# Ledger of designs, part 7: VH-VL binders against Riboflavin kinase

Target 1, 134 residues: Riboflavin kinase, of Devosia riboflavina (a0a087m355)
Amino acid sequence: MGIRLSGCVIHGDKRGRKLGFPTANLSIAPGVELPPDGVYSCIVWLPGQTTHHGATASVGNNPTFDDVKERRVEIYIHDFDGTLYGHELNICLLTRLRDMRRFSGLDDLTGQTERDVAQSRAMLAHHALTGLLP

## First folded at step 12 (VH-VL)

Design kj05 (from kg06 with heavy chain S55E)
Fold by ESMFold2, look of step 15:
Structure kj05 (fold): chain C 134 residues (1-134), chain A 119 residues (1-119), chain B 112 residues (1-112)
Amino acid sequence: as target 1 above (134 residues)
Amino acid sequence: QVQLVQSGAEVKKPGASVKVSCKASGYTFTDYYMNWMRQAPGQGLEWMGWINPDEGGTTYADKFQGRVTFTLDTSISTAYMELSRLRSDDTAVYYCAREGDYEGYFDYWGQGTLVTVSS
Amino acid sequence: DVVMTQSPLSLPVTLGQPASISCRSSQSLLHRYGKTYLHWYLQKPGQSPQLLIYLGSNRASGVPDRFSGSGSGTDFTLKISRVEAEDVGVYYCMQALQWPYTFGQGTKLEIK
């Protein structure tokens, strides 16, 4: 019932892991249309699993602080800190929580990330997602 | 073991561009942000911005936005800074520096590249 | 932008005596997770800057323990317990909590 994507994890975690939000960067197959830029509540299936995990994903990047022209999918899997480099994840983007925005610094980035994850968890906690398959 | 080696000094005319290279060795190039600073003769340090060598994302200080471009060649562990539309007050020593642990401190610096802009 | 103000700008000292450099930021440099994003560098004559202290009080690798950093919030101090001839140069504080990163004006330490 959401926007289904799959992709290979192509980067290890970055600044997010140091701040308590380890993330995975996904390589999305050529020709797949990404949804509008933004931050999403989502669910993810790890390799070989049929039960899902809650997650928070960002599509795109903050164009005012980065000149990167390539839109990307970066996902934080709630309550999971393993490494999945080189493995494929299946995800379902559910609710768009906000637009991408420019940050004034590290504290601003950290605070917004906390709010995004809290909002994502809240959206997922009241949704009947049991039994949804990849 | 960690080393940042910059390209040699350059003399430019106003209106030209300059491209400074910074070759890294002794560490995994893509694990650390590369930052650029400059220092006019007899003056203090000024941060110009950073590039994330893992994915190429850049942040430029507003003062340089529109005139500076950071690029990479990860195959040779080299970062580049290009500054365009040079003016005489761009005369400075330009430094690359590695950012430690995403914490904004610069634990290794290049030797500096003097860029002189003169009529 | 966060303004970093150093004091004094010129610091003549006698060899073997202590030295102290103040740095004040226009905003708190304390991150919500408790780290203080204030760093110190020394630029010796004719050299690139070198990291001395990071995150307020941590000595960088190879920096002698006569150097110490203290403070949190907006007021910070770099201390040298016994100045050596090799300590001559310009000391800079820098904040890295907000973007752009900003440096103080520098404090030139000289031997009397």
Scores: ipSAE 0.637, ipTM 0.845, lowest interface PAE 1.0, mean pLDDT 88
Fold by OpenDDE, look of step 12:
Structure kj05 (fold): chain C 134 residues (1-134), chain A 119 residues (1-119), chain B 112 residues (1-112)
Amino acid sequence: as target 1 above (134 residues)
Amino acid sequence: QVQLVQSGAEVKKPGASVKVSCKASGYTFTDYYMNWMRQAPGQGLEWMGWINPDEGGTTYADKFQGRVTFTLDTSISTAYMELSRLRSDDTAVYYCAREGDYEGYFDYWGQGTLVTVSS
Amino acid sequence: DVVMTQSPLSLPVTLGQPASISCRSSQSLLHRYGKTYLHWYLQKPGQSPQLLIYLGSNRASGVPDRFSGSGSGTDFTLKISRVEAEDVGVYYCMQALQWPYTFGQGTKLEIK
């Protein structure tokens, strides 16, 4: 089973947004245990909705963007173009896809993000077929 | 009327630290990355890194990793660059510059801050 | 790191004549989404650098149309159709595709 988390949506990486991957940071309450650092396939419930959306989530300190001592949860919601700032989101982290890594530049970042999203989609599809989605 | 106004010239001894400020005005401070560059006398430009004023995230050039620290005071739209363990070859004009539209170009620059390191 | 190489390093020009500066990168600056992350700056004597061209060929606000940027991949050119006295200074190309951002050595344009 996945790891359930909840948090208020705050601004994410705007550079990622510029590259076509707008992310949202989740303000997780202090004391909540987070899973190991990494990139995860994820599902998210939008406010007021009972159906979930697929997402790609990162957990931990972003090695490329240092100075964040606090581990953060950042999510890219697939096939969603709305704004969720200030809203409380419930998410479920499912499969860990990879470790956090540093990027050498925009192209490296873009390429890895595309791979992450593709893998996330594939894992979510697999979970759907096997009945492993919550 | 975007403006970046930096603090005044500094004279430091080797081994000391220097902290340069960059006050932004004329735009929403948190909407743009702030970058730092330096230029040694008679030399070219050298990129030091950036800070995201919205999230506080930083990226430092490897050359300065562990010796430079970018910080913020968002209440006064000010970015700071602190360089420690100063050496004579750190003597340079230091610039803050706004990164335009997250595309890696700097559309507005501070006036520069001369930091002189000498024994 | 991506190495940026400018040519020439010194460029004496007669007023009213055209000027051309070359910038070469050790790696392609073409992003997979089609943008070229090569920018040009001018630093006039005693001043801070100022943006001239961004993303290869786009003129920054307030930049006269006598300035133009061209090129692709690893080879780029800044052209000034008719050099004016106010164009004196050091021109820098910079790549922003790879981290760290890196500058060319600079080209010092002077009036003959």
Scores: ipSAE 0.693, ipTM 0.892, lowest interface PAE 0.6, mean pLDDT 94
Fold by ESMFold2, look of step 13:
Structure kj05 (fold): chain C 134 residues (1-134), chain A 119 residues (1-119), chain B 112 residues (1-112)
Amino acid sequence: as target 1 above (134 residues)
Amino acid sequence: QVQLVQSGAEVKKPGASVKVSCKASGYTFTDYYMNWMRQAPGQGLEWMGWINPDEGGTTYADKFQGRVTFTLDTSISTAYMELSRLRSDDTAVYYCAREGDYEGYFDYWGQGTLVTVSS
Amino acid sequence: DVVMTQSPLSLPVTLGQPASISCRSSQSLLHRYGKTYLHWYLQKPGQSPQLLIYLGSNRASGVPDRFSGSGSGTDFTLKISRVEAEDVGVYYCMQALQWPYTFGQGTKLEIK
């Protein structure tokens, strides 16, 4: 179906919250292969839940941090506004919506994010996702 | 009690590089973008770019793209700006500044670091 | 890049009198969610810049209430209701809606 990943939430994206798209930043284990960088439609299982939520994720490598390159996934869980710091999330990346790109400013970023989320919701509406488990 | 303390003045030859440090204290370093500005003698302010200490993402103003690099040492809450291939018109005071609330305003500034480029 | 234009560039003023500084941007600074990404700074002689006004009209902490910011879209004003001696310096507007961030040229306020 898609690519299954799991990781611990290591910090929230406060800029995303200011823009109405709060994200969870996931730390992915070093031995796990990530799919190509980009923005994905995905589904997520919150801690202790078997019911999934729709989401929009970005996959990319973090620039150098203390000379250690971090692999990261940022996920916006649709219709969810909570804090999951320190908890394990299970996700399934489904459709790659676009490449990562640079933005010219806050309006560009906001507009693209709105389009990404709309596309993610549309793609999720067309998939047979009933009964999927973590 | 937020403080940004920069490294001391530098004198460099054209063609060299300079690395300015900015040590932060009094707040959670990874929660705020760090921005860099410069000001040539008697001139206005010029934005050079930022680094997000949480994930290391950078944006550089076009004028500096390819010559400037921002780096971090989060274990000591310190940001660095390195400018290479220095020219005499790079003589300026260089400032680090913390970006408040991700809203693009700079609520705390370092004391400035004078970099003089002369042969 | 967004061009920020300040007027006047030099502003001599009598102590106790009002002062007004204009700033215009080449593009609107209004974000679609309603915030205006225009900020003002004062650089006193020999000092680092300090934040005065953020997001168009919000006074930064410790800034006296004689300072106010107003405006919308592309036309912005910083007002000082009663100029004091400690207000001397160069005032900068800055936009933060588009990247790169850009500053105005500065307005040097001096006591006559």
Scores: ipSAE 0.578, ipTM 0.831, lowest interface PAE 1.2, mean pLDDT 88
Fold by ESMFold2, fold request of step 15:
Structure kj05 (fold): chain C 134 residues (1-134), chain A 119 residues (1-119), chain B 112 residues (1-112)
Amino acid sequence: as target 1 above (134 residues)
Amino acid sequence: QVQLVQSGAEVKKPGASVKVSCKASGYTFTDYYMNWMRQAPGQGLEWMGWINPDEGGTTYADKFQGRVTFTLDTSISTAYMELSRLRSDDTAVYYCAREGDYEGYFDYWGQGTLVTVSS
Amino acid sequence: DVVMTQSPLSLPVTLGQPASISCRSSQSLLHRYGKTYLHWYLQKPGQSPQLLIYLGSNRASGVPDRFSGSGSGTDFTLKISRVEAEDVGVYYCMQALQWPYTFGQGTKLEIK
């Protein structure tokens, strides 16, 4: 059920943390097939845990250079404020909420992030996900 | 003590490229976005974009997209700006500046690098 | 892009007198969490710009309290309560709510 991925947290988004959405950037093994670009509702397991947290993830390009694009997975774990650097996370992407898009500025980014998280929480509240294992 | 030291002045012909360095010291390099601005002689300031030294992600102002590249070498706390296909109206002083607290203000600036483009 | 319009562009002042610089943005600079993304810089003759005021009204480190920033929405003011010789230079406002960041045209302050 859903699309399973795993990866090590290679850095946190410090701007996101300041705005109240501490996200983690995941290092995905070479050759792993990524799902279609977009923002997803998802669940995540921390190392050694069999219960999950709700989360909101983005999968997509970070266009750093015109012809060279690196696909990335960034995760905001709902209601979680711990340190994740260096930890292996297991995630399950459930529902694609929207396409990736560019933002016009900080207020646009903040507002869209709030809406994404709200939609992710709502979607997760409608799923029977108890007992699902990593 | 925070300091940003830029490479020296450059004289270039139209069509060439230039690479300006900005060496940071006195703070944790990866904690702050590095921004680039330019100022044509006798003119105001123009934002060119930023690079996030923590992850290497960049944002370029649309005017420069496709001609400018920001890079970094975190081992020596140095950011670079390369501008290609230079034109005479690219003549300007180029500045690097540290962005404070992710709030879009520039609390420390490099000394500036004059790039002169003439045929 | 957000257009930043400064007034006046040239500001001759007498030492010890107050000065006031206006900055107007083409869009509101108020973020939904209540911060105003308007910053002020001074570029002294022959120097790089230096931060004076950030987020509307906060003085940067080392900036004397004779400098103050005020305003909201689209209309902003930088005030110098008593101008000193070291205050000469070009003052810029800048917005950082929208991308790209944009600067005003500059206000050149000179002592009469």
Scores: ipSAE 0.664, ipTM 0.862, lowest interface PAE 1.1, mean pLDDT 89
Fold by OpenDDE, fold request of step 15:
Structure kj05 (fold): chain C 134 residues (1-134), chain A 119 residues (1-119), chain B 112 residues (1-112)
Amino acid sequence: as target 1 above (134 residues)
Amino acid sequence: QVQLVQSGAEVKKPGASVKVSCKASGYTFTDYYMNWMRQAPGQGLEWMGWINPDEGGTTYADKFQGRVTFTLDTSISTAYMELSRLRSDDTAVYYCAREGDYEGYFDYWGQGTLVTVSS
Amino acid sequence: DVVMTQSPLSLPVTLGQPASISCRSSQSLLHRYGKTYLHWYLQKPGQSPQLLIYLGSNRASGVPDRFSGSGSGTDFTLKISRVEAEDVGVYYCMQALQWPYTFGQGTKLEIK
């Protein structure tokens, strides 16, 4: 199944990009019900494409880098090196991987991000084999 | 050339708040994190936290959590640091500094703002 | 928090002679991708700090080649091959791998 969301791509955190994980924030329309805070495996449809790409998404407030209580949807698209700024993206959140957490430093952040991406890829592969992908 | 120009010296009473400004020029303000440090008289440097001018996200050192607030006015490339519930041991020179290339080093510094807290 | 320990805290040097400052961290500053998040600053009398060395061994723009940074893991060294009068001030090491960022106590370099 999964939770379908759509939003316009806005700037992400450039520190993540520096670490090899370029992210994008999705501007979600007001009133849209977001799933519980956490990190998710997800799929994304790029503009003009019918095929989907794997991604890792976070929902909620970033306790480490954000003091704003506003919930955000941030995605890292696997194996993609293009720019999507200003484009509308459709995504589907599939498996919740973990809760949001605060990090102690760059290495902690990098390590957890790597684990998240690996788990996301594994979940996506599982969904593909079991026919659970939309 | 890159410049960070801070507001002038402040004298405050205990319990009051102080707001220091840092105006950036010579570069794209939103492309670099802005960090804040302080230095008590005759002492070393202490990191307070950073703000991301692009997204507005902040990270504060635990020591100042709940008492410090970083804000922005991107229209004039200015960052602000507000410290509340001031104590005498908050007397220090406060610095804003640009973080270079998101690598945790500060390549440009403001001239510093002396904040004196005295009854 | 990561504790940064500098030595010596006071460093009197004769003009033209070399100088060396040690900085030790309570934890390794090596990121898993290979970068070392140790930086050096100089604060000249009455001035703001200025960047000298970043990421362990890279000289900042405009920094003379008489300055060099070395080390790995938890042990780092800032070297000045030939001290000049303009090198007087307080030197700080800083780690940026762990949050919060933390500084050493500072090393005051003076001319004898």
Scores: ipSAE 0.822, ipTM 0.920, lowest interface PAE 0.5, mean pLDDT 94

## First folded at step 13 (VH-VL; from kj05 with heavy chain N52H)

Design kk03
Fold by ESMFold2, look of step 14:
Structure kk03 (fold): chain C 134 residues (1-134), chain A 119 residues (1-119), chain B 112 residues (1-112)
Amino acid sequence: as target 1 above (134 residues)
Amino acid sequence: QVQLVQSGAEVKKPGASVKVSCKASGYTFTDYYMNWMRQAPGQGLEWMGWIHPDEGGTTYADKFQGRVTFTLDTSISTAYMELSRLRSDDTAVYYCAREGDYEGYFDYWGQGTLVTVSS
Amino acid sequence: DVVMTQSPLSLPVTLGQPASISCRSSQSLLHRYGKTYLHWYLQKPGQSPQLLIYLGSNRASGVPDRFSGSGSGTDFTLKISRVEAEDVGVYYCMQALQWPYTFGQGTKLEIK
């Protein structure tokens, strides 16, 4: 259905975390082809679990580091507030909600994040996802 | 003890480039935005932009778009600001500063680097 | 860009007396979650700026309680209840709600 990915959670502080949208930053293995950059609705399986959570992900390769060896997916797991640093997550990217864009400020970022999460939840509510396994 | 130590003063001719370094210590370098400001002699402060070491994203104030580049070397906890096509009104003290808690306040500043642009 | 306007630009004060610095923004600095993104700095002669007040009214670490920040929306005030010689320098307000971040012009505080 969607694009299945896995990656190790790299702990790092992010602006979304302070705004109530804590994200898991996934390091995707070199050579894995990622879908186009953007924001996606997705589902995620936590370590050791066969049930999934809804999530909202941003996909981007960040070229500003001199020697970036990792591709990144940042995931806000809906209704989850734990930490998974150093553990492997399995995800399935479903619907691309929008392109990445520049924000005019912190309030703009916050508002867009709220809309993204709301759209992600709505898309997930319209799909039959029962019984999917990692 | 958080410290930001910048490279020494520079004298440049119009049309040249300058690269200012900012070495951080006493905190986890990748947890904080690094911001750059400048202050022309006898003038106020001007924000130039930021870089985030973890996400690698940059934002440049529109005034500097196309002339400024921020880079990092995380292995030595150092940020760099390069300003190209210098002109005399780029003469200023340039500061790096750490952004506290993603809230846009600068809780630690470098000592400043004077860049003088003159024929 | 959000324009930050300080007044006065020059503030001579008698030692031991109160001082007040005004800062006005061209648009509200209130974030939808209730925080006010207005910060104050002091730049003492020959030094880097130092943080005094963040998010409208919070004193930074080590800042004496004679400094206070107040205001909301677009109008903000920094008060010094009793000016001391060490308070000499240029005070800047800065907004951090919109990008680019922008500073006021500065208020030079001097002892008269």
Scores: ipSAE 0.575, ipTM 0.820, lowest interface PAE 1.2, mean pLDDT 87
Fold by OpenDDE, look of step 14:
Structure kk03 (fold): chain C 134 residues (1-134), chain A 119 residues (1-119), chain B 112 residues (1-112)
Amino acid sequence: as target 1 above (134 residues)
Amino acid sequence: QVQLVQSGAEVKKPGASVKVSCKASGYTFTDYYMNWMRQAPGQGLEWMGWIHPDEGGTTYADKFQGRVTFTLDTSISTAYMELSRLRSDDTAVYYCAREGDYEGYFDYWGQGTLVTVSS
Amino acid sequence: DVVMTQSPLSLPVTLGQPASISCRSSQSLLHRYGKTYLHWYLQKPGQSPQLLIYLGSNRASGVPDRFSGSGSGTDFTLKISRVEAEDVGVYYCMQALQWPYTFGQGTKLEIK
């Protein structure tokens, strides 16, 4: 069980990259219904590949940033250091980990991101063992 | 070379709005956060917030929430700061500044824009 | 908000003598990955602020080596080994670990 989405990778805010968590922003087609805002464990298929990678995804308008009305999907692909700008990615959101929250600074952001990634990895491992991966 | 050129001085009445522009040149506008600060006469520096030129995302200091708006015109590499419901204590020099290398320091500053609010 | 406290607020200095400015933060500015998000600026009379030191101890481009930044955690110091006339102005420390960014009150350096 999961929510499948597809989108073209576009540029992001780049702060996560500086902190060691480079994210890919997905431009989702208009009219596509997004799941509730939050952070999700995720799997992603890289271009031309049939095997999936684990990822941590965020859905929402990011409360830390004001005046952003459009909901966005950002993914951090685990154990991947390539660039994907302009490529179309297929993803599957699996487990919702938490609500979106406003951060108080870089340390707060970094700490929560680490926890999210760790939890995402744990959820993905669990899904793999139980055969719940799509 | 990197330059930030701001619009000229403004004189406003209380309750009015002011919009200051900051035109960037000498670098890729969309690659750096633009921050805004102000400095009341004879006072220190006060951070107002930032805007990301690529995404357009903004973060405002709580003090200015609901009263300040950052916007962009990427076609001309220009950032804007609009402050509404002006009051006398908003009288200050307003600065735009580029955040260097996403590390929270400002390596280039505009020349400043004096905004005077008086009845 | 993180409170930044500078001392002294007024710093009269004789030309050629050293100067030292203290900056204290209400909480540690050390990021968990080892960077210290404390920056120093100088605002010369009638000018915009200019970056002096970033991330605690790194001199900005064009900044003379007579300027140095040191410190850790919550206590930081800007030092000028030999004050020159062009060093007159107001010095600000700023933290960038927490949002909002916050500045110290400023230290006004004058020549005696």
Scores: ipSAE 0.505, ipTM 0.853, lowest interface PAE 0.9, mean pLDDT 92

